# Designs tried in a protein design chat: VH-VL binders against c3mjb8. Part 31

Target 1, 104 residues: c3mjb8
Amino acid sequence: MRIKNKIKKRIIELIELAYITARKGDLELAREYIKLAEMYSRKGRIKIPLKYKRMFCRKCYTPLITGVTERRRIRSKILIRTCLICNWQRRYVLSRNKGSNKEN
Key: E = the ipSAE of ESMFold2; O = the ipSAE of OpenDDE; V2 = 0.75 times the mean of E and O plus 0.25 times the DockQ between their complexes.

## First folded at step 11 (VH-VL; framework fv_pritumumab)

Design K4 (at its last look DockQ between E and O 0.34; V2 from the best seeds 0.00; counts 0 for: pae E 3.7 > 2)
Fold by ESMFold2, look of step 11:
Structure K4 (fold): chain C 104 residues (1-104), chain A 123 residues (1-123), chain B 107 residues (1-107)
Amino acid sequence: as target 1 above (104 residues)
Amino acid sequence: EVQLLESGGDLVQPGGSLRLSCAASGFTFSDYHMSWVRQAPGKGLEWVSWISGSGYSTEYADSVKGRFTISRDNSQNTLYLQMNSLRVEDTAVYICARESYDFWQGYYAFDHWGQGTLVTVSS
Amino acid sequence: DIQMTQSPSSLSASVGDRVTITCRASQSIRSWLAWFQQKPGKAPKSLIYAASSRQSKVPTQFSGSGSGTDFTLTISSLQPEDFATYYCQQSYSTPLTFGGGTKVEIK
């Protein structure tokens, strides 16, 4: 299944490219890259790794850049990420010290 | 504690080859993009190469493109730089650098640096 | 390629002085600029990312400002341990490029 490995590589490359593109200010092109990555994921039946799913807003597909396209708040051990483009929120329960690097 | 330890620096003649290693510990290596940066004796910093956490994407400075190859072995927590066709101007301390985690601090900003390994290219 | 012009190349200052170091990019890099400190024989240490965000455990006398093409590192009250060489680095796009450095020396 060399083809599946190539498709997974393309998915990851597109998400990383989308992030770089958004940092340069071209949010529309960045969203196009994310949508293409999701299309490859659907057609190839390959799940996008969780690390990369957390790099963009799942409602509007904007790459999430803290202080630019997203806001963060910690309340009672819950990390709240808010997309500043469409106001979609995602919540993460913060782990004890052993899992302190689990929030993306 | 995050640690980056370079090795493999040596004295080589022009046209020679050398492979540098950077052993990483104290963090999940595959989550982080990495770079090699060099510093000629008494000079400033010069970026050499970059590799994504997955290893799928690489970038090179024009001065080394086609001669140097960055790679990583995520199972061994090790970053590599294969240097071929070495020139006198490649003489420098070579330092590996960890990029900040993408999600929090963004691409291309380094948050940890190794001590470096000296490469000397001379006749 | 984005050139980073750092000024001054060196300066002399006394403990307690306010020190400013500037960086100019050859094109807009938005806010994607980092600052590092390096002491002789030591690895660089990251101070500032994204132009103005302080790295963890960096003392409050260090601050960064600017956007677009013009950036400043300020040391509000120079401490004895702050004598070092400082570098800016654009984190906007490859090839990543550094300023030429500013050596801060004891007057």
Scores: ipSAE 0.326, ipTM 0.743, lowest interface PAE 3.7, mean pLDDT 86
Fold by OpenDDE, look of step 11:
Structure K4 (fold): chain C 104 residues (1-104), chain A 123 residues (1-123), chain B 107 residues (1-107)
Amino acid sequence: as target 1 above (104 residues)
Amino acid sequence: EVQLLESGGDLVQPGGSLRLSCAASGFTFSDYHMSWVRQAPGKGLEWVSWISGSGYSTEYADSVKGRFTISRDNSQNTLYLQMNSLRVEDTAVYICARESYDFWQGYYAFDHWGQGTLVTVSS
Amino acid sequence: DIQMTQSPSSLSASVGDRVTITCRASQSIRSWLAWFQQKPGKAPKSLIYAASSRQSKVPTQFSGSGSGTDFTLTISSLQPEDFATYYCQQSYSTPLTFGGGTKVEIK
């Protein structure tokens, strides 16, 4: 495996681990994992895939878990995700087929 | 159509090993987290193990930790469960389940299940 | 671990009846609760996720409600094909845990 691929793997691992850790209630450790992932991304010049970037708050690096660290509201066909830790908000336009946007 | 087909269930002695497979079709396998759930005869459902879509992260129930290993081959659309040091209490139908994520609501949930494969551990 | 307690363990009902099944979590799981249906010898079928959202192609007689620790699955009008065992499951944190199940039998 090429070095970049290895780094990318580690980045994804950290983000996934952060999410799991946060769901277990350790937000501080989870944030550290995200910070580490971001560091690897910067140093390695590896872009974090969008699906993984959406798993954490871009401002405070907290994994976004609905009802715990995130609030989601739909208003006027716009999804508003609010980080409950730092109040960072991100908006998404709802697709025409809401049911087809399930992903992991 | 989403399909999950388990295989590999067998009769084994305590302390034995077995490898289960779950063949997935009808969807992009790598985009979904997967789990194994088991059901002892006449009993309820018990979560066994979880693996992320990437395969980089795994979780285990305490009852199987250190004995079972979940893995996946995304190129083959197959989920695996390596079971070592099997115990009588591991006897169950083992079912693979797909976990989906609703982006708009922000929740993960099992949305498809296989029929299961029977593992019997008996002396 | 989060314990899920279902009530009742079994019930008898007739076609057309309103059926209510409850699930209680040992701690708050917010809305990370799912309901499943299982018939003998068959794979579980996902009914509800996020406490109140129906899965695709799930009949409208099924509805979920609740948040925090107390949740309810309601079958507004029981259909012949609805006789089965139902399970709640929390996905708030690992280990994922299921309720003990509720068997809905024909009266």
Scores: ipSAE 0.895, ipTM 0.946, lowest interface PAE 0.5, mean pLDDT 95
ESMFold2 (binder alone), look of step 11: mean pLDDT 90; pTM 0.901

Design K5 (at its last look DockQ between E and O 0.64; V2 from the best seeds 0.75)
Fold by ESMFold2, look of step 11:
Structure K5 (fold): chain C 104 residues (1-104), chain A 123 residues (1-123), chain B 107 residues (1-107)
Amino acid sequence: as target 1 above (104 residues)
Amino acid sequence: EVQLLESGGDLVQPGGSLRLSCAASGFTFSDYAMSWVRQAPGKGLEWVSWISGSGYSTEYADSVKGRFTISRDNSQNTLYLQMNSLRVEDTAVYICARESYDFWQGYYAFDHWGQGTLVTVSS
Amino acid sequence: DIQMTQSPSSLSASVGDRVTITCRASQSIRSWLAWFQQKPGKAPKSLIYAASSRQSKVPTQFSGSGSGTDFTLTISSLQPEDFATYYCQQSYYTPLTFGGGTKVEIK
């Protein structure tokens, strides 16, 4: 699975680059990198690892940067992440096995 | 126990080259981004370079761009800094640092540091 | 680049004193600020991240506050082991930058 390894590497590269680009303030270019990563994932039928899926808004593809492009709040041991660009929310339940997350 | 052990520091002449290593143990190395930070004798801390856990992304301070190359070998749990075209102002203790991510708050932070290796550029 | 201005550059204090150290960023870094302690000949030790979150083994006399551009590290009652140099560092935008340091010396 040499071809799938190359595609997975490219997906990860693009998501990392998108996050760096967004932190420099260029959200439009950052979204294009995420869209391209999603395209490679679909075309190659390769799952994006969870760590990287959590780095961007699944609705508008904006990289999520605390206090800049997203708001975070913890209420009753639930983390709520809100994309400040499109207002999409995602919820995570605190787990007993530390560092594990559940999504509502 | 998380350990970071730097090596490869030496006395070199201006224009020379060195390769520094940072041996990592006690954690899954590929899960963590890493940085080199340097401290000139009697001076403050200066960030030098960063590399993602995957090794695919790197960043450099302007003062070292084009001269230094950060890399990692995740199979050997080792971080590297190749330093070329060394200058007197590169004289410092070079320290590797591990970057962790707090998912609940959404922040990155250095959480473990090595003891450093001394690079002296003179003569 | 984001410049970090730390003050004072040094201070003298006695065991039991309350010490405050300030750090100012040249632009808003929201809460992307960390504090480090360094003793002579030793590696830095991480104290605070996210402006106010204490690292897991850091004693409670250390607290951080602030957001935006102005941040404070407070040592509520100096202990003998707290005489050291303290650095702030922003992680908002590369290049990562440190303050110039604050040396806390015993009177």
Scores: ipSAE 0.760, ipTM 0.885, lowest interface PAE 0.9, mean pLDDT 91
Fold by OpenDDE, look of step 11:
Structure K5 (fold): chain C 104 residues (1-104), chain A 123 residues (1-123), chain B 107 residues (1-107)
Amino acid sequence: as target 1 above (104 residues)
Amino acid sequence: EVQLLESGGDLVQPGGSLRLSCAASGFTFSDYAMSWVRQAPGKGLEWVSWISGSGYSTEYADSVKGRFTISRDNSQNTLYLQMNSLRVEDTAVYICARESYDFWQGYYAFDHWGQGTLVTVSS
Amino acid sequence: DIQMTQSPSSLSASVGDRVTITCRASQSIRSWLAWFQQKPGKAPKSLIYAASSRQSKVPTQFSGSGSGTDFTLTISSLQPEDFATYYCQQSYYTPLTFGGGTKVEIK
């Protein structure tokens, strides 16, 4: 495996681990994993896939877990995701086919 | 149509090993995390193991940690469970389940299940 | 681990009846609660996720409610094909845990 691919793998691993760690109740450690992932991304000049970027708050690096660290509301066909830790918000236009966005 | 088909269940002696497979079809396999869940005869359901869509992350129940290994081959659309050091209490129907993520609500949940494959551990 | 207490363990009902099944978590799981149906020898079928959201192609007679620790599955009008065992499952904490099940039998 090429080095760049290895780094990408590690980034994804860290983000996934962060999410799991956060769900286990350790938000501080989870944030550290995200920070590390971001660092690897920057240093390696590797773009984090959108799927994984959406898993954490881009402001405070907290994994976004509905009902714990994130609030989701839909208003006027717009999904508003709010980080409950730092109040960072991201807006998404509601898709015509909501079911097509089911993935993990 | 989403399909999950387990195989590999057999009768084995305590301390033995067995490898289960779950063949997936009808969807992009790599986009979904997968889990193994087992049900002992006449008993309830027990989560066994989880693997992310990428295959980079795994989780195990304490009861199987160190003995079982979950893996996947996304090129073959197959989920695996390597079971080592099997115990009598591991006797169960092992079911694979697909975990989906609802982006709009932010929840993960099992949305498809296989029928299961029977593993019997007996001396 | 999170204990999921499901009640009742069994009930008898007739076609057309309103059926209510409850599930209680030992700790708050927010809305990370799912319901699914199981028939003997068949693959489990997911019914509800996120406490109240129906899975695709799930009939409208099925509905879920609740948050925190107390949850309810309601079958508004029991259909012949709805006689089965129902389980709740929490997905917030690892390990994932299930309720003991509720068998809905024909009266």
Scores: ipSAE 0.802, ipTM 0.924, lowest interface PAE 0.6, mean pLDDT 94
ESMFold2 (binder alone), look of step 11: mean pLDDT 89; pTM 0.891

Design K6 (at its last look DockQ between E and O 0.52; V2 from the best seeds 0.74)
Fold by ESMFold2, look of step 11:
Structure K6 (fold): chain C 104 residues (1-104), chain A 123 residues (1-123), chain B 107 residues (1-107)
Amino acid sequence: as target 1 above (104 residues)
Amino acid sequence: EVQLLESGGDLVQPGGSLRLSCAASGFTFSDYAMSWVRQAPGKGLEWVSWISGSGYSTEYADSVKGRFTISRDNSQNTLYLQMNSLRVEDTAVYICARESYDFWHGYYYFDHWGQGTLVTVSS
Amino acid sequence: DIQMTQSPSSLSASVGDRVTITCRASQSIRSWLAWFQQKPGKAPKSLIYAASSRQSKVPTQFSGSGSGTDFTLTISSLQPEDFATYYCQQSYSTPLTFGGGTKVEIK
């Protein structure tokens, strides 16, 4: 219980750190942080939350920064993300749920 | 309705300390990164510090690094700024800002601002 | 650090005028550029992010353009409520930095 929470905390810390590190230009160190987070996830059998899984390339583990390490295109309600480092593409169906922050 | 309410601004002497609070309501606080931004009287805006929604990551402007500490209590929906070793140039209105994320286009941006709290550092 | 230079620092204009404010980054920030409006004694109001994306409820006379180092905020037909100070801000890298502001005054 407590152990799983500690491991999940470490995973999230590493992915956040990786994104910050990549924003500062050190992609190699950033990839190492992602690889370590993935190792903790596998050994602890803890799923990485979707929000954080979407922060890096699933093929090369580079944090994805719009216009820097990735390109985004939206075509017919499909988001296409292309990693500019390894050219891996991923497609997302843009589902909109009503009921959030209308009128700001 | 999203609301951000700063408090804790005061008149303090150089070298003193002060703790600011930003009370958040109308949204799931832990989902959003937060920043402190300051504005000296009659001057422009200056970013001070940032904290992730989880609270695990922080960043600071060089002018405040080592003197200011950003933190948050997600159970009380409150953002904090601990300011130590205050200088006259820290005099400003301090404003908390909520950072939103547009996943579809992939950008972070400030979407809501508090009214601010005035910190005056003077003898 | 990325320096943001706004021009002009102030201008006078009449209701109905087209107003153009420019912002230059000291290095490429791609499209990580936002515009804010601020009236005296009030909090900033977010207008534009990602160089050209208008925030919700922002009137259509506001538009943003540019990428790389050169960016423009255009007010196509100035309204009475648009007299304010405008700031650009880059979010490409920390520290986040703002331009010096452009005060738009009534002629």
Scores: ipSAE 0.784, ipTM 0.885, lowest interface PAE 0.8, mean pLDDT 91
Fold by OpenDDE, look of step 11:
Parts: sequence; C-alpha cells; structure tokens
Structure K6 (fold): chain C 104 residues (1-104), chain A 123 residues (1-123), chain B 107 residues (1-107)
Amino acid sequence: as target 1 above (104 residues)
Amino acid sequence: EVQLLESGGDLVQPGGSLRLSCAASGFTFSDYAMSWVRQAPGKGLEWVSWISGSGYSTEYADSVKGRFTISRDNSQNTLYLQMNSLRVEDTAVYICARESYDFWHGYYYFDHWGQGTLVTVSS
Amino acid sequence: DIQMTQSPSSLSASVGDRVTITCRASQSIRSWLAWFQQKPGKAPKSLIYAASSRQSKVPTQFSGSGSGTDFTLTISSLQPEDFATYYCQQSYSTPLTFGGGTKVEIK
C-alpha cells in the first residue's frame, strides 16, 4: 500500500510537471511525461484521479492548455474541449460547481 | 470567508535565512495551488514561487532558484517559504496568493491575496 | 521571459471619468492576462482574469479586453475607491510576470 501511494504520487507529479513543461513551450517533453504517468498507472493498477486526467488529451497525451493546445467552446450548455494537436474532443455538461476549484 | 495571513517577516543580515508562513482559512487548502509574490519598497510586484495543491510540483523565479524553497502542509493549512542565502535585493513585502481555476474556460488565476509580511535584508 | 509593459505609468483623473490602461506583452499570451488593483499598504485585489473575465464581486465599471499582445483595462466611470495602482499579469508561461503598474491619482 505504501508502494502504491508512492506510485500515485509520482503519477500526479508527472502530470503536473507535464502541464508546467507544456506551458513553458516544450510540448514534446510534456507528452513524454504524460506517457510515463500513464505507464505507471497501468503497471501499478492505479487509477489517475479525474482532475488530473482532465489535464491532458487522452488520445495524444498532450497537456491541454487553453489557447495553445486546447480550444474550449460552450454551446447549448455543453462545454466542448478540443485538442488542437489531434482534434480529440470531450464534452461536459455545464454545471455551476464545475469551475469552483482545482478539484473540478 | 477566504483568509490568507502571512507571518515570519523580519530583519536579517545578508547571507541569513528566514522562513515565512502563510496561514490559510475559509477554503479547502489542498484544492488550490499557491504562490509567493513579493514587492520591494516602492516597486512593483514580482512572482517568486509556485506550488501545486498537492505540493508535488514547484516553480521558482530565477532570482530565487537554489536559495528559496516553497512548501506546504495541507494538514495545517499553511504555506511556507524557506529563504536561504538572503540578499539585500530580497528585501520586500512577501505576499501569498491563491491560484484558482476556471474549468469552463480553462484558466488559472490568482483570486485571493494576503496582506504580506515584510522581509528586510540589511547589513 | 515575457515582458509586460503598462502605459501610462501614472494618470490623473476625476470621479466619473473613463479611464483606460493598456498592457502589452513581448509575445503573444493569448488571453492569459489578469488585472489587479492595489492600494498603498494593502494586498492586491484581483479584478480581471483571462483578459476579460471579471472576478467575483468586482464592480461592473471594471472591464478587460484584448488578446495576443495588447490588452486594456477600462474603468467606465471612476469611483472614489478606484484611486489605486493597477497591474497586469501574464500567466501564459513561467515565470509569471507583471506589468510595471499604473497609478491612478486624483486630478
């Protein structure tokens, strides 16, 4: 259990690092961090928390940064997130609670 | 009500060390990334350091990298800044700021600031 | 690093005046721009984020516009409590950087 917690920590750390790296302009390295995090998740059988899974494109593993690697549009009370790298899209039903904190 | 209260500011000599604290209340501390921002007397604002909500990731301005360490204790709702090898140019009011996230638009932004604590580095 | 340039550095205005402050980024920051208000001896107060989104409880006289490199903070009708220093801040990339500030003084 201690090992699992350690792996989980590393997964989260990698995802956060990927996001930061991407914001610094190194998308390629950032994707590698995400890939690594996914690998650890699979090997460790550790579920990545939803808030962190939402930080990257699940198709191409690119951190999603508004205006850089992601486009967000709201239509008919639906949030549409589009990856600008691979055009992967995800839809979210609008909720007043979704944007309240970092955990959303 | 969200509250951020800095403490630990003092007068120190160059080369000295100091640890600042920011006590947070009124919100789930661990859900928010935090930053330190400083303001030299009569000057503008300068970002110093950032830490994720989990505490697993940190960032530093080049001016403080290798000398300052940002950390947090989520069980105590407290943000810290360990300052080593202090320089005269580090003299400033140090302010902690909460970083919020707008999920619908995808932006991170500062939404709450503390009053700050004064650090004076002088021989 | 991304340099943020504010103009003017200071201005004098009267209550009721329309005030415009500009901020220019050295490179495109898309809409990752925030505006803050600071009064002497007080903590900064967040006004605008994402270039044009007004934060909670911020008066309606404050508005932000712009994208890319050029941004504007507008106070449609200056109120007595609005005399302060205003800062822009980019959060597009690390390090986070601020403009030099614009002091809005009483005419």
Scores: ipSAE 0.856, ipTM 0.934, lowest interface PAE 0.6, mean pLDDT 95
ESMFold2 (binder alone), look of step 11: mean pLDDT 91; pTM 0.899

Design K7 (at its last look DockQ between E and O 0.48; V2 from the best seeds 0.67)
Fold by ESMFold2, look of step 11:
Structure K7 (fold): chain C 104 residues (1-104), chain A 123 residues (1-123), chain B 107 residues (1-107)
Amino acid sequence: as target 1 above (104 residues)
Amino acid sequence: EVQLLESGGDLVQPGGSLRLSCAASGFTFYDYAMSWVRQAPGKGLEWVSWISGSGYSTEYADSVKGRFTISRDNSQNTLYLQMNSLRVEDTAVYICARESYDFWQGYYAFDHWGQGTLVTVSS
Amino acid sequence: DIQMTQSPSSLSASVGDRVTITCRASQSIRSWLAWFQQKPGKAPKSLIYAASSRQSKVPTQFSGSGSGTDFTLTISSLQPEDFATYYCQQSYSTPLTFGGGTKVEIK
């Protein structure tokens, strides 16, 4: 039986549910779902896929909803995401191979 | 190439049931949330239902709650809509749509649509 | 539910005209707005998401603007293939609601 794949599926389900819960306004419950997903990831030694790891604040576990729980700024091919709940920032470098337009 | 192909539309009587399918190809189906959208003859677009990529989470329009069930079989790359207790106002072309995420903008959007399957509810 | 009021319901225009379509949300949807094009008997085609971002392969005559409650789709120089019905759609909350549509007809 492929236990790691089943645990990975559960992690993804929880993060998806957390995002939906946060969009409906229940940030406390949403954070609990993220914490549970993180616990499964740690105990099972299973990496959360990058797509889903980027869906929540790493400091306070709040799902990041553009314009609601986070602010985004793009400057010189750097994306800066700020959690509006705890002010934690993350910076992301736009790869040249990933962009369709030249940055100025 | 991303392809979405709906099937199962038919003529049914009020109170009847019907199951729609949407066969997906050209992408990793599990990674994408999906929706059903309908369009009554001569009318605009109406969202019907949504399902997460995992299939764990679903949402419904108020007009179909309790009567319709969205589901997916990720091993068969197929999206379903089980339609029960059909009413004349459910008559529409039903279209499946794929939702994608743009990380740099931080928004979700429908980016691919099927051609639809016609459901007619009449006596 | 978030109501989307789209205007006009129809308009007549000639090739080369500048066309502006508006969409108003009943509450702030930030920039969670998309625009679609649909021709009779065909599937909708995604044009704009995030209020102003063009989908891939969408021609540059299409542009979107707005934030909060007021949004516009502009076709800077109408082409023969642009005669269609256009819909706005909010993705801020379920139910995901559409505007009533704007039919752009050849004059």
Scores: ipSAE 0.627, ipTM 0.841, lowest interface PAE 1.6, mean pLDDT 89
Fold by OpenDDE, look of step 11:
Structure K7 (fold): chain C 104 residues (1-104), chain A 123 residues (1-123), chain B 107 residues (1-107)
Amino acid sequence: as target 1 above (104 residues)
Amino acid sequence: EVQLLESGGDLVQPGGSLRLSCAASGFTFYDYAMSWVRQAPGKGLEWVSWISGSGYSTEYADSVKGRFTISRDNSQNTLYLQMNSLRVEDTAVYICARESYDFWQGYYAFDHWGQGTLVTVSS
Amino acid sequence: DIQMTQSPSSLSASVGDRVTITCRASQSIRSWLAWFQQKPGKAPKSLIYAASSRQSKVPTQFSGSGSGTDFTLTISSLQPEDFATYYCQQSYSTPLTFGGGTKVEIK
């Protein structure tokens, strides 16, 4: 495996691990994993896939878990995601095919 | 159409090993996390193991941790469960389930299930 | 681990009846609750996720409500094909856990 691919793998692993860790209730450790993933991304000049970037707060690095660390609201066909830790917000235009965006 | 088809169930002795497979079709396999859930005869459902879409992350129930290994081959659209050191209490129908993520609501949930494959552990 | 308690374990009902099944979590799971239907020898079928959201192609007679620790599955008008065992499942934290099930039988 090429070095870049290896680093990318580690980045994804860390983000996934962070999410799992956060769901287990350890937000501090989870944030550290995200920070580490971001560091690897920067140093390796590897772009984190959007799917994974959306899993955490880009301001405070907290994994976003609905009802725990994140609030989601839809207003005027806009999805508003609010980090409950630092109040960071991200807005998304509501898709016409809401059901087609199911992914893991 | 989403399809999940389990295979590999068999009769084995305690301490034996078995490998289950779940063949997936009708969707982009690597985009979905997968789980194994089992159901003992006449009993309820028990979560066994989980694997992320990438295959980089896994989770296990305490009852199978250290004995079972979940894996996947995204190039073959197949989910696996390697079961070692099998016990009588592992006897169950093993079902693979697809976990979907609703981006707009922010929840994960099982949305498709296979019919299962029977694993019998008996001396 | 989060324990899920379903009630009742079984019930008898007739076609057209309103059926209510309750699921209680040992701790708050917010809305991370799903409902499944299972018929003998068949694959489970996902009905509800996120406590109140119907899965695709799930009939409208099925509805979910609740948050925190108490949840309810309601079948507004029981159909012949709805006789089955129903399970709740929390996905708030691992290990994922299921309720004990509720068997809906023909009266």
Scores: ipSAE 0.836, ipTM 0.932, lowest interface PAE 0.6, mean pLDDT 94
ESMFold2 (binder alone), look of step 11: mean pLDDT 89; pTM 0.892

Design K8 (at its last look DockQ between E and O 0.75; V2 from the best seeds 0.80)
Fold by ESMFold2, look of step 11:
Structure K8 (fold): chain C 104 residues (1-104), chain A 123 residues (1-123), chain B 107 residues (1-107)
Amino acid sequence: as target 1 above (104 residues)
Amino acid sequence: EVQLLESGGDLVQPGGSLRLSCAASGFTFSDYAMSWVRQAPGKGLEWVSWISGSGYSTEYADSVKGRFTISRDNSQNTLYLQMNSLRVEDTAVYICARESYDFWQGYYYFDHWGQGTLVTVSS
Amino acid sequence: DIQMTQSPSSLSASVGDRVTITCRASQSIRSWLAWFQQKPGKAPKSLIYAASSKQSKVPTQFSGSGSGTDFTLTISSLQPEDFATYYCQQSWSTPLTFGGGTKVEIK
């Protein structure tokens, strides 16, 4: 149980580091951190929490930064996020409780 | 009701140390990143440090790097700032701020601020 | 570091006036810009984020606009409670930086 917690901590650390690294302009290193986090998640069978899964492109592993590596559009109560690096898109239906006022 | 209450400000001599606390209530503390922001008497606002909700990531203004350490205890709902090697120019009201995230637009922003605690560094 | 230049540093206005405060970033921050209100001896109050998005319970006279490097806070009809100092702040990159402030005073 303790080893599983240590692996989950490492996954979160890597995703946070990737986002910070991408904000500083090093997308290649940031992608390497995300790939490592994904590998730890697979081998440990530990799900990445949703707020962290939404921080990067699931296809090319680029951290998603509004106005830099992703574009956001809201059309007919649907949020469309487009990765500007690989054009991967994901759609989110706007719910009664729009957005969260908490970290990721 | 979201509340942030700073404490630990005091009068200290140059070279001294001080630890500030920010007690958080009315929200799930570990879900929010936090910052310290300071304001010298009669001056504007200056960002000091930031810590992620998990506590695993931190960032510092150049003026305090190596001297100040931000930390948090999510079990006690408390944010800390350890201040070492204090200088006269560190004299300010120190204010903690909560960072929120708007998922639909994809932006982080400060949404709540404490009242602050005064640190005075003088001989 | 991204420098935030705010103007004017102070202004005098009457209740009912339209007030415009500007903020310029030394490089593009896209729309990563916030505005705060602060009264003497009080904590800052968050008004605007993402250049134009109003935070909850912000009065209707406040609006924000701009992107890139040039941003504006507008108070469409100044109320007695709006006399305060206003700060812009970029959240594009660390270190996070604030403008120097604009003090709005009663004529």
Scores: ipSAE 0.763, ipTM 0.887, lowest interface PAE 0.9, mean pLDDT 91
Fold by OpenDDE, look of step 11:
Structure K8 (fold): chain C 104 residues (1-104), chain A 123 residues (1-123), chain B 107 residues (1-107)
Amino acid sequence: as target 1 above (104 residues)
Amino acid sequence: EVQLLESGGDLVQPGGSLRLSCAASGFTFSDYAMSWVRQAPGKGLEWVSWISGSGYSTEYADSVKGRFTISRDNSQNTLYLQMNSLRVEDTAVYICARESYDFWQGYYYFDHWGQGTLVTVSS
Amino acid sequence: DIQMTQSPSSLSASVGDRVTITCRASQSIRSWLAWFQQKPGKAPKSLIYAASSKQSKVPTQFSGSGSGTDFTLTISSLQPEDFATYYCQQSWSTPLTFGGGTKVEIK
């Protein structure tokens, strides 16, 4: 496996692990995993896929878990995701086909 | 149409090994996390193992940890469960399930299930 | 581990009846709760996720409610095809755990 691909794999692993860890109740460790993933991304100049970037708060690096670290509200056909740790918000326009947004 | 088809179930002796497969079709396999769930005869459902869409992350029930290995080949649209050191209590129908993610609500959930394949562990 | 307790384990009902099944989690799972239907010899069928969200093509008589530790599946008017075993499942954390099931039988 090429080094770049290996690094990309590790980045994804860390993000996935962070999400799982956060759901187990260890937010601090989870944030550390995200920070590490971001570090690898920067050093390796590897872009984190959007799917995985959406799994954590880009401001405080907390995995976004609905009901724990994230609140989601829909207003005027806009999805508002709020990080409950640092209040960071992202807005998404609702797509006409919700099915196309699965696993994103 | 989403299809999940399990195979590989058989009769084996305690301590034996078996490899189950779940062939997926009708969707982009790599975009979905997958799980194995089992059901002993006349009993309820028990989660066995989980694997992320990428295949990089896995989780196991304590009852199978160290004995079972979940894996996937995204190029073949196939989910696997390698079962080693099988025990009588592992006897069950093993079902593969697709885990979907509702982006708008932020939840993961099972949305499709296979029919299952029977694994019988008996001396 | 999160224990899921379903009640009742079985019930008898007639077509047209309102049926209520409850599920209790040993700790708060927020809304990370799903309901499944299973008929004998068949694979489970997903009904509800996120405590109250219906999956695609789920009949209108099914609804889910609750949050935290207490959840309810309601069948507003039982149909002949609804006689089955129902399971709740928490998706909050691994290990994923199921309730013991509720068998809905014909009276």
Scores: ipSAE 0.867, ipTM 0.937, lowest interface PAE 0.5, mean pLDDT 95
ESMFold2 (binder alone), look of step 11: mean pLDDT 92; pTM 0.926

